# VHH binders against Type II restriction enzyme HgiCI (hgiCIR), part 3

Target 1, 345 residues: Type II restriction enzyme HgiCI (hgiCIR), of Herpetosiphon aurantiacus (Herpetosiphon giganteus) (p25258)
Amino acid sequence: MNYQRSFEDLEFNAIKWWPQELSATVAEASVLPILISSQDLFISILKLSGTHPEQIFDVINAAQISANLFLKHLVVLADYGGEMIKRLGKEFQEIFPRMDSTLEYYMNYTFKGEQYTYIFKKLPIKGLDNSKLAIDGKAIIEIKPLSDLYRDMIMILLYGSTTEQFNLAGLEKCEIGTILGKNEIIYTYITQKYLYVSRITNGANTNSLGQIAQTYVCDILSKYLPNDYSVTRNGKILLSDLNSQDSTKTSFDILVEFADKKVGIEVSFQVTTNSTIERKAGQARDRQNRMHAHYYWIAYVIDGAGNFERSGAVRAICRYSDCTVAYSESEIAVLAAFIQEKFNA

## First folded at step 23 (VHH; from cc1 with T104K K109E)

Design dd5
Fold by ESMFold2, last read:
Structure dd5 (fold): chain B 345 residues (1-345), chain A 126 residues (1-126)
Amino acid sequence: as target 1 above (345 residues)
Amino acid sequence: QVQLVESGGALVQPGGSLRLSCAASGFTFSSYWMRWYRQAPGKEREWVAAISSSGSSYTYEDSVKGRFTISRDDARNTVYLQMNSLKPEDTAVYYCAAERWTFKLDSGEITYYDHWGQGTQVTVSS
């Protein structure tokens, strides 16, 4: 049986986004995957929200996006991070004026050349931070309604730069209201901003996401393979160098062994584009040849929306792979079947 | 049957106060921005004030700022205009209007709706 796949077959079987059972674990390591997977919806909301200053709330409700997830998009886009949010909370009463008659605080803002007054309905509150807004870690997957607190925060992030208080608490960054309904500007601005965030967060989080990906594959393989098969992460094999008489230890993301039989497995799940898949593609032919010289096999688990943007690299991997599967449990079961076929043949 | 009915217009002395009401029926009041406009005889209709569908945002034309207050009561489907420190230049027929923008998520289409009342006369004269 031939376990090689075309790029098209692999993509057809791909899940492209992290499995739901891993959502909390992935979010704890990085919120970037859920931001990327909801990016098109976020862009659509901004495109439809330019008719009047509060249109965005009707669009959010119709889109049924969780309020905390939408707010996180704004926080990231404005570069208005957790320290700025804490400062906003501590300085709120010094920043915004209060109506004597109602004791409600208010914000004078501008939309399309016209000055408006917005009455805060929940702010100020004590202890304003990312945790209270449920925009970091596991909390980002919680479903939050569009409460008065979220409405107040969204109004600040959209229009804060248009207030007289723009030079306080980083409010000059709160300018997203100026791009509402401006379709070409929105798409370019959002796409560039998330590419920038991806570069920063990948430097800190790529190792953690890679370990999550490998662990998931290992757990499923162990479920489908006989217990006497050895499944190890970051396994090494001593392989002969094809260009010399020397042998070197060669690492694989996962190594499956039974008796004298081995399969080396490379795992890549990337929701954003990066160089990892290109490196694996460049090594694929040589690594397959060296494994085959020892009567071993090489396989790949390739998925993630970003990896499929690198079609040339993925096609090269498919060509120089004994088995290529996507990242779902059913696909990894196919890999397990391949391994058993080779070990029992 | 969509209906906006203004009331409360009267003859008032300069410096006096007056409260206009606009009762709405036949549409979902809470989905609409509410506005007041005015028109003196033979002149162009001009905007006066607006309040958002949520009631959280409002704006005023410069000449009435600080003197007029717009408010809404969604339980009674009514918008109000409290007019203080009235001047002869405030003499006009006052109209309420309801405005809404709808959209389709799939197509990105945006549609505008408006409804208008018949007006109520405010006269400020010694």
Scores: ipSAE 0.556, ipTM 0.858, lowest interface PAE 2.1, mean pLDDT 85
Fold by OpenDDE, fold request of step 25:
Structure dd5 (fold): chain B 345 residues (1-345), chain A 126 residues (1-126)
Amino acid sequence: as target 1 above (345 residues)
Amino acid sequence: QVQLVESGGALVQPGGSLRLSCAASGFTFSSYWMRWYRQAPGKEREWVAAISSSGSSYTYEDSVKGRFTISRDDARNTVYLQMNSLKPEDTAVYYCAAERWTFKLDSGEITYYDHWGQGTQVTVSS
């Protein structure tokens, strides 16, 4: 079996996109970095939105944040999950009254002690859910304009708790409008209602895409390797420096051990190009040399369309790898075979 | 030049109706909240009705709820106040105002802008 593969051979066996069975998990994980990175902007928007009940729309526009992303932040902060959104959609006509004259649905709400009426422009609609609003999974990366639908939803999320219907469809959670423009209160509110970051991760898979990739490989390896082999994520090996008498603990995405034998495995799955593969490539030669100095082996699981766009990096990895495979069960089985051959030798 | 011109004020009988108009020019009308105020003789000016720039939100002073209706026509740069079931206590000079808030994202500075009309007289008397 050919364990040292060329770039071409590796790409030929590559899947390039996430397996279907990981699609949901990956989608969830993908939301977290986006929310974290935009959290400060979101907070800033809230701080600037205290002048009138619809000031938030002006600020959103000025901030150039996607409407769906902003709404996602509101949903997370309010702990107004997808099920509640669905319920809101299904029960909308029962929750909110209609104007006799225009047949438009409306919401009476309070802002800074004054009562307002909001006329819905798009709601009710059929099929209201996270997907429709593009606030779930990878849809969060889509740029959505501040449409009437988003305006309607934002108004509900801000002021629902102040309505007569506050006890319906979880609207009691929709109170963010009460803290708009109140800088000190906003921070306190966010802190008290769970660390905002914690809320973002609440109920969602907190694993990074890297972790997801590693876990998948680890699980498959465990399936194909003997039970007496140790398979661990984020394992460390004490390796001597080639240029000094010092030893350093070197981390591997996956570590397989049996007796005095070790295989360090690096896993990279990137649909879009990033610097990770370049970093791994830059370290590949040194890592292999250090591993070999201890009579250990190094392997790589490399896949994703983005990684293959970095041909130089992938080629470097292939060159300084004892075994390189793509990101499929069949390919990982090849890696397992490699490991067994080395361990039984 | 910024201008707000109120019209429609008149003498009416109690229980009567009147529609006020405020025509705006010289600024981006669609970006402003529009408000109606009134000032009765010997009294302070008071807020009566407001409508958001989008026209989606509106509010009324308690004494006029159910009787007055504020609306806007952005195509005509005009805000309206439909006054029904008028009462003697509604007698006042009615003023139209345009309000806007601007902000700087970097500094957090908020600036308030307003424009006022000269008013139109509404008299409700038997």
Scores: ipSAE 0.870, ipTM 0.957, lowest interface PAE 0.4, mean pLDDT 92
Fold by OpenDDE, look of step 23:
Order: C-alpha cells, then sequence, then structure tokens
Structure dd5 (fold): chain B 345 residues (1-345), chain A 126 residues (1-126)
C-alpha cells in the first residue's frame, strides 16, 4: 500500500466537506465564533437594559444587533437548548394562561420586585425550534428584525424563572432578566455561565472544529487498531531538537503508542482557507526529522476544500509525512493499516 | 409643544366606575411608557398603573389590582385608565405621565425623559 501520497492522490480521496454524521456538530461549532465576536455588544446591551422590563428592546434596536443573534446569546447564556425550545413550543398552551376576554396568552413575571403582565403577541406557534428562530447553523448569520416572535422569546428567556410556571419547560433557567442593569455582576455571570455551557459542550470534546476533527479521527482509529494500542488526543512526545538541546515536548493532535513505538498524527480539516495548514506545513520537515531520529513515525490526516486550495502547504506536508490520508473512514483505515504495519515490523 | 391632557374625572358613588383618558401631543407617543399617578389630599403622589411603549407589559399598584385596567391607543395617542369598583380611598387627583429612555452605546449613557399632565379630579363619595 502506498502511504506516501502526492497532492493529487490525496485530493482524489478527499471528501472536502464535513461528513454528514458531523454536520450538526459542526454547524453548532460554527456559531461559536459569531457569538464570541458579538459578546461585548451583547454584554453592553444587558448593562443598559435595567430601567424597565422591556428596555432591552430599545437597546437592541439602538445596538442594531440581529434579533436572532441576540436570542442565541440568551439561549446559550440560559443553557436553554434546542430540546427545551421545542418543548416550550409544544407545551406552550399548557404552560401559560390565556385571558378570557381576549384569548391572548400572557405571562406574569417579576422585574425589580414588581409584578408585571406580558401579553404574548406571536406565541404560541406551531413548530417552534432553533430553525424556526433562525438560531441554528448558518441561519445565525442571517439578519432578522426584532419581530413579535423574537420579543416573545426574549421575554421568556429573561423572566421565565420569575413566573409561576418556572418549574415547567426549564423556565427556571430563564433568569437573565434579574441581572439587567447590574453592571458589576453581569460580566461575571456571563463568563461563568458561558464557561458552564462550554464545559457541557466540551464534555463532548467538540467545542471547536479542530477538536471535532481530531475526535472523529481518533474514534475511527480506535475502531480499527488493536485494543492494546494507546490512542490519545493531544499527546506529547519528548523529542530532542536536532539543532538545539531543547527538551520541550512536541505535541501531536493524536498519538498512537504501542510498546516503544509511536506514531504522531496531525489532523487538519478546513472547509475554508486559513493559516493552520501553512503552519503545519512549515513545521513538517523538522517534525518528521525529529520523529525519525527517535525511530518514530509521523502521519497526517488532511482534508477540507479550504486546505486543498492551499496546494503548496499540502504538498509540503505530503513530502514530509510517512503517511498522509484524507478524512473518510476508509482513508483513516489506511492510516490504521500503516500504524499496524510499523508497529508489527 | 408637549402636552398631556387628562379627562374623565368626576364625582361617583362607591362601587361606581370611571374611565380616565390622557391625550398626548407634541411627542412620539408610541415610544413612551405611560403611567397613571394619583395624589390624595395630604398624601404623596403614588403610581397606580403603567404600560410599556409596546403595550405588551403592564403593572398595577396592589390596591388597584383587579379593579383598574390600563390600556393605550397609539393611533389616538391616548392612554386610558378604566376604574371599576371605586372606593373612597381612590379619591385623588389622577395624573398621566409619559416616560422614555435614550441610550448611547459608546458611552453607556442613559437619558431619561418625562412629561406630565395637569391632572383630573376623581372623587368617590356617598
Amino acid sequence: as target 1 above (345 residues)
Amino acid sequence: QVQLVESGGALVQPGGSLRLSCAASGFTFSSYWMRWYRQAPGKEREWVAAISSSGSSYTYEDSVKGRFTISRDDARNTVYLQMNSLKPEDTAVYYCAAERWTFKLDSGEITYYDHWGQGTQVTVSS
């Protein structure tokens, strides 16, 4: 089997786009940079929204933030996931009372110790979910005006915990309204909550596209490799520098070990062009030399349309790799075969 | 010129009903929170009811809950207070107030604006 592949050979076997089984996970991960970039604005809006219970709408309008993006921030902050949103939608009529006179649904809530009534303008609706609210995947980049639906959802996310129905549909999580205008605690609150959410997300080790890519490869390798092989993410090997006495450990996206044999694996899947592959390419020669000096091997899993647009970098990697494969399960199986061959030699 | 003009105040018997109106002019009515206040003789002015600019949120003072209803008609630039089951304790001059906040995102500055009417007399007596 030819493990030393040319750029053309590699691209021929490339999938270039995320596997279908990762599509949802990747979509969710893609929202994170957008949230991060707009986080300061979100915080500012919360800080300015403490005077009355609907002040937040005035501030949102002034800030010119997309309504769906703002709602996404609230959802994330409240840890009010897609399943809860669906549940809210399905159970809405059971959760909130209806006025006898107008048949409108309403919510009694508390703001700064005073009781208010909010009349829903759009809810309930059929099929309430992340998609309907345009807060999933690529929909988050769409500009949405502050419609009645968004206003209704925002009010729930802010004040649901103060309602008599707080124990229904996870409304107890909807407490963001209690910190509006409290500048001294908002930042801390947000950072803690985001961290918590991140941990939940991290619990899945899929908080970044890179991690998603690594995890996928790692899982497949574990499937094809013998059970007595050690397969670890973000492994480190102590390698002597050929040009220095530096004793710093070298990190690999994946490290496979058996007895005294080691294979370091670098994983890169990029649909859009970025500098990551260039960095890997720049380090490839030295890394291979160091690995070889210790009688170890280095392999690469390279895929994504964006990476292949950077042909120079990919070629360099191919040149300074003991095994280069694409991102499909069949290709990763080839990598597994390579590893086994080397370890059994 | 900014104006708020209250009307509908009268002498009524206990258990009676009144509807107060407050007509606004000279400002963007739809952008303002509207409140009703009342001031009884020898007492401090107190808020009675409030309604958001959108009309979606409203609140009442505890003593009037279930008896008073605040509403607004943006097309007519008017806020209303329906008062049912009136009590002698409801006797007061009732005032309409408009409230608005503006924001500067860069500085974080919040500016408060308010406008007040001259009031209308409500007397509940047997």
Scores: ipSAE 0.852, ipTM 0.950, lowest interface PAE 0.4, mean pLDDT 91
Fold by ESMFold2, fold request of step 25:
Structure dd5 (fold): chain B 345 residues (1-345), chain A 126 residues (1-126)
Amino acid sequence: as target 1 above (345 residues)
Amino acid sequence: QVQLVESGGALVQPGGSLRLSCAASGFTFSSYWMRWYRQAPGKEREWVAAISSSGSSYTYEDSVKGRFTISRDDARNTVYLQMNSLKPEDTAVYYCAAERWTFKLDSGEITYYDHWGQGTQVTVSS
């Protein structure tokens, strides 16, 4: 059994992105992971949609991206928030003209220097908000086809800034249609906007994602380990301080115990890079030495695209770990096998 | 066999009206943008109006805006051009065209297809 993985072996076995079965729980805590994992597809759609004003709908359908997820990308990129969406809904009939003969509302917009008229198919509706668009929380993972409502909203988000009404309801922000098919401009625009949003939301959501990561590991370990093994989150072990000969309580993300045997487990799943993995790497040697002094073991569950951007830190963890696995059920089963092997010896 | 057949061209007095029709066959009409072009003697062909494959968006060249109306009837595979307030400078052969873009997601390749009719003569004179 290969418990002390190299960086290359660990990365090869990594899933890099949150497991499918956690999609709703992760999305409820933060929409950032699903936006990041679908970003390349979103960019590709924008690049292919510059031929005519409605080409984007054919590309969305061919890409098989859910309409609500695509709309969320536009909302984030345009910085067209939920309050502006509500205002758009409340003021729709005052913003856009209506043809008295058909009662259909319409929008005059510009694409590549030519003025077009778009006939709204569903708008206005009562109570337009993020909830009706399924772009908040766990609703983002629901699969939605390109309905008339989504088509109307996408047209507004693309071309609203080119209308005569651009100064109403935040429509001046709705300019994405002007960059369709312009590859270098798309990359610059998205990089600036998504980096800004990522910085704003990162700190507010990391505590919940950490708890989700730990719970997933605990649930799988409990499935594979004997029932008389104790598996606890945020467990503490009294360990000797090698420098001062004092003892202190040391916390582990997960603690597995049976009789007088213990394995401390650290868990890190990060889709974006941050410095948390550097802290764990810096502590790894000391923590392993202190555990070994008590004939205990230390293990790590390390995954996420962001963590693998910190290769030096991950290599250090692998070096000072008795068992390092990635974040899939099959990988965590290897960790369970390691624990059983050490506890039965 | 792909075919576009225009009809309705005639001699008309200034200020009069005409309705042009273009019947399509041999392709999936609902997947195509439909356009009208015109060509006066000694001049290059110029665009006049367009309507999206969905029928939801349309556009007009500035000189015909407010006077001409493009529409489509997907049940009859036909596009129309209603021409009102006709002027002598509207005299031309009017052509119907169908346009479509396809793409490949993996390569980013975009391919353009067009089909053209033979035209119908519109003459505006006293």
Scores: ipSAE 0.641, ipTM 0.881, lowest interface PAE 1.4, mean pLDDT 86

Design dd5
Fold by OpenDDE, last read:
Structure dd5 (fold): chain B 345 residues (1-345), chain A 126 residues (1-126)
Amino acid sequence: as target 1 above (345 residues)
Amino acid sequence: QVQLVESGGALVQPGGSLRLSCAASGFTFSSYWMRWYRQAPGKEREWVAAISSSGSSYTYEDSVKGRFTISRDDARNTVYLQMNSLKPEDTAVYYCAAERWTFKLDSGEITYYDHWGQGTQVTVSS
């Protein structure tokens, strides 16, 4: 079996997105992966929604996107966080007027220079928050239909800035409706904002996602490797310096050991581009050499759409790896086979 | 067969009221944006009022704001235009239109569908 793979071979076997079985776990750790994976669809929806102020709902239905996920995109894009949502809920009756005849709440808003009135169907409600809207944590992966509540919220997020109440509950941020159907600006607008959000969010969640990725690989390896093999996360081994008589403890995402044999494994799953893969690539040659000097082996589990956007880094890793596999059970099984072959030799 | 039939047009005095009805058949009424248009003698056709497919959003031309009210009854496949405080300048043939857009996400193609009635005459005169 060929354990050294080219970039093309690796990508061919890659899943690029988190496996379904980890979707809930990943969502709990970070909403970023699911947003990135659905971003193109979200953009497409906005591009197609410029004909009338409620076209967005028809397009959402056609796109078969979950209502809560779509709303999450709007919330993130508008920078309309959970606190603002709560505030909106609490102050709703103070913000929006009621019709005298029906006592229904309504908002006057502008679409393409024309004034419209929207009658709320579900709002106000008690307990409006991220949880109620299922736009936080594991709930984000739940499929939610486009209910009246979601419609009401979507309308606010699209057109709130055009209302007379724009200065209340952060409604000035709710301006996405102004760019609907404007294909030339939507992409740029979203990309810029998402990059900003990604930078803010990535710092806090990168470690968590890394841990999830490592745990998954460890679990699969443990399934396929003999029970007498030691599989540990964040293991360290003492390696001699190639240029000095000194030895340094070198960390690996996963360390597999049996008797005097060792395989160090680096795991990287990134749905968005970051500097981690480049760092690993920069260290790959030296790490392999140091491992080989001790008759140890080094392997990589590399996947995620973001990593494959960094082809140079991934190629470098492939070159200086004894075994490189993608992030699937079948691929990790190949890694297990590699380890067994080396340990039984 | 797709059909929109307007009714309720009449001769009224200034300050009077009329209620127009538009009965739809032959298509999924609830999926369409409904709009009232009018065409006065020697003038171009202009939209007067619109209501979304959901009935949640509506809009009016500036000249009729506060006087006209659009509503819809999906159970009866009918859209209404209540016209109050009528003025001579409101004299026109009033048309009902149903509008819908469909989308192809892959290509970005938007298709527009419309259906029109034959119109009903509204005359406001002393």
Scores: ipSAE 0.857, ipTM 0.956, lowest interface PAE 0.4, mean pLDDT 92
Fold by OpenDDE, fold request of step 25:
Structure dd5 (fold): chain B 345 residues (1-345), chain A 126 residues (1-126)
Amino acid sequence: as target 1 above (345 residues)
Amino acid sequence: QVQLVESGGALVQPGGSLRLSCAASGFTFSSYWMRWYRQAPGKEREWVAAISSSGSSYTYEDSVKGRFTISRDDARNTVYLQMNSLKPEDTAVYYCAAERWTFKLDSGEITYYDHWGQGTQVTVSS
């Protein structure tokens, strides 16, 4: 079996997208970093939105935040989950009244002690859910304009608790509008409620995408390798420098060990292009040489559409790898075979 | 030059109706909240109705709810106040106002702008 694959061979066996079984996990894991990175902007928007009930839209536009991302923040802050959104969609006509003259649905809400009426422009719609709103993990990175649908949803999330219908479809949770422009309370509200809710919602999946990718590979390797083999994540090997008498501990995404034999494995799964694969490529030659100097082996699990867009980097990795496989179970099994062959030689 | 011109004020009997208009010029009308105020003799000026720049949100003073309707036509740079079931207590000079808030994201500074009309007299009397 040819373990040293070309770029073309590798790509041919690549899945390019996350396995279905990891899709949900990856989606959840992807949302948290995005929310964290945009949290300050979100807070700033809330602080600037206290002048009138619809100031939030002007600020959103000025901030150039995606409408779906902003809505996601509101949903998380309000702890208004996907089920509630679905329910809102399904029961919308029962929840909100309709104008007799225009047949438009409307919401009576309170802002700074004054009662307002909001006329919905897009709602009700069929199939209202996280996917439709593009606030799920995969779609959250998509840029969405501030459409009428988003405006309607934002208004509900801000002022739903102030309506007569607050007991319906969880609208009692929709109170964010009450703190707009109140700098003294927004921070406390966010730090206590928002972070708390986000941790609860996402706390189950504290793993980075990289960790998820590694764990998947580890699990499969453990399935195919003998029980006597040690399979560890983020393992370190003491390797000598090529040009010095010094040794350094070198980390690998996965380390497989049996007796005095070792295989270091690097895992990279990137759906979108990033610099990680280039870094790995830049280090590949040196790492292989150092491993070989100790009669160890180096392998790579490389996949993801984004990685294959970086053909130069992937080619370099292929060149300086003892075994290169894609991210499918069958491919990882090939890696397992490679390891066994080397360890039993 | 910024200008707001109210029209439509008249003498009407109790239970009658009037439609006030406020024509705006000299500023970006579509970016402003529009508000109607009224001032009766010897009383302070009070707000009556407001409508958002988008036209999606509006509010009324309690005493006029169900009787007055505010609307706007951005193509004509005009805000309207339909007044039905008029009462003697509605007698006042009615003013239209345009309100806008600007903000700076970096500093958090918010600036308020307003423009006012000269008013139109509404008298409700038997």
Scores: ipSAE 0.868, ipTM 0.955, lowest interface PAE 0.4, mean pLDDT 91
Fold by ESMFold2, look of step 23:
Structure dd5 (fold): chain B 345 residues (1-345), chain A 126 residues (1-126)
Amino acid sequence: as target 1 above (345 residues)
Amino acid sequence: QVQLVESGGALVQPGGSLRLSCAASGFTFSSYWMRWYRQAPGKEREWVAAISSSGSSYTYEDSVKGRFTISRDDARNTVYLQMNSLKPEDTAVYYCAAERWTFKLDSGEITYYDHWGQGTQVTVSS
């Protein structure tokens, strides 16, 4: 059986985005994957929301995007984070005027050159923070309807910079309403802001996501492989250096062993492009040669929208591997079948 | 079966007050922005006030700010225009209008719908 897939076959079988069963675990480590996977929808909503000041609510409902996820997109785009949200809640009654007749708070805002008045329906509330809004950690994957609280927050994030109170509580950052329906400006604004956020969050969350990816593969392999097979994370093998008589311990993301037979497995799941896949591609030929010299095999689990934007690197990995699969349970079962075939050859 | 029926138009003295009502039927009232327009004899129809489908946002034409108040009652499917401090230049036929936009996410197409009432006469005369 030939488990050496082409780039085209691997991409065809790719899921590109994290499995749903890992959504909470991934969100706990980083909000970036769910923001990236929903970014095109978010952009589409902004492009369709330039007709009138509240059109965005109709579009959000039609798109069936969770209200907290949509709000998180606005919070990130505006750079209006948790400290500012707490300050807004703490100072709300000093920032916004109240109508004497109804005791409702309001803001005067501008949309396309016309002045409007918006009446808050839920704000102010005590203890306004990210937790109340379900926009951080694993709470981001909870499904939230477009409540009065979310409507109030969205109106502030869209139009706060157009109010007379723009100098208070960071409201000058709340300018997204000015770009609604303006396709070229939306693209520029989003790429500039999301590129910045991606850069500052890459280090720690990328490492944690790598560990999540490895654990998922290990768990699935253990499910499909006989119990007497050894499946370990970060396994090491003493391999000879092909250019000398020396041997060094070589690490693999996952090592599967039975008797004197071994398969080393490399795992990469990247929703954004980075240099990790290029490094793995550069090592692929040497690692395969060193494993084959010992009559061992090497396999790769490669997926994620970002990795497939690096077609040259993925193609090289496919060429210099004995088995290449994507990151679904059915694909990892193919890897398990490959391992069993080689161990029982 | 869409209908908008205005009522409350009358003859009133300068400085007086009047409340217009517009009863809606045959459509989902809460999905529509509601607007008041007016048309004086020989003039173009002009907008007066608008209130969002949610009832949370509103705006007024400059000459009526502080004198007119738009409101809506979704339980009764009605929109109101409270007119205070009336002036002779407020004399017009007042029309109620309902507006809605629908869209398709995949194509980006936006479709506009409007409905109009038949109007109610307001006359401000000394």
Scores: ipSAE 0.590, ipTM 0.855, lowest interface PAE 1.7, mean pLDDT 87
Fold by OpenDDE, last read:
Structure dd5 (fold): chain B 345 residues (1-345), chain A 126 residues (1-126)
Amino acid sequence: as target 1 above (345 residues)
Amino acid sequence: QVQLVESGGALVQPGGSLRLSCAASGFTFSSYWMRWYRQAPGKEREWVAAISSSGSSYTYEDSVKGRFTISRDDARNTVYLQMNSLKPEDTAVYYCAAERWTFKLDSGEITYYDHWGQGTQVTVSS
């Protein structure tokens, strides 16, 4: 079996898009960078929103942050999960009263010790959930205006704990409104709720896309390789420098070991173009040489439409790889076969 | 030119009702928080009712809760105060105020804007 594939052969076997079984996981992971990058802005908005109970909307508008993204931050900070949102939606009419005259639902809440009434403009609605609010997955990147629905939800998330209904649908968690405009308290609050970044990651997929890709490959390899083979993520091998007598610990996305035999595996799955594949390509020759100097082997799992747009990089990898496969189970099985052949030789 | 003009003030008997109006011009009415104030003779000015720019949130002073109702009509650039069950202690000059804040996120700067009317006299007496 020819394990050294050309660019064309590799692309022919490529899936180019994330496997269906990883779609949800990938979608969740994709939210994290957006939240992290907008965290400071979110905090700034909270800090500036302490004058009156709806000041936050003015600040949101000034900040030009997407309404769904802002709401997502509130949800995460409040630890108000998707199930609670669903429950809120389902039980909304039981939770909040209606005005007799207009039949509108309303919420009595407290801001700075004063009681206010908020008239809901959009709620209740059927099917209230993370998807409806566009706060999950790829929808988070969609720009959503500050609609009546978002305003309603934001008000609940800010002041729900101050309502008479605080003990319903987890509204006791909705207390962020009480700290608006209070800079020191906001920081303390965030710290007490754990590092906000940690909260963001803990409430969602904690794995990067790279980790997801890596784990998937590891799992499949483990299925096809003998049990006595060691398969580890982010493994390191001590490799000698080709130009010096020094040795350096070199990291691989996946390391497969058996006895004194080793295969280092690099995994790259990119739907959109990035610099990662170029970096790997630039290092490919030296890495292979170093591995070969120790009678080890190097393999690559390369896929994603974005990577194949970088044909030069992929070609370079193919050239300086002992085995190059795409990101399907069948392809990874080929990699497993390669490993077994090398280890049994 | 910015202008707020209150109207509807009158002499009424205890238990009577009045509806105050405040007509705004010269600024973006829909962007402002609207508030009614009153000042009785020899007393400090106090807020009575407030309504958010969106009209979705409102609040009242405790002494007027259940008796007064604030509302706004952005199409007419007008804020209203329906006053029911009036009491002698409600006697005052009633003022309409418009309040707005602007924000600079980079500096954290908040700018406050307000506009005031000249007031309308409400007298509750037997």
Scores: ipSAE 0.871, ipTM 0.956, lowest interface PAE 0.4, mean pLDDT 92

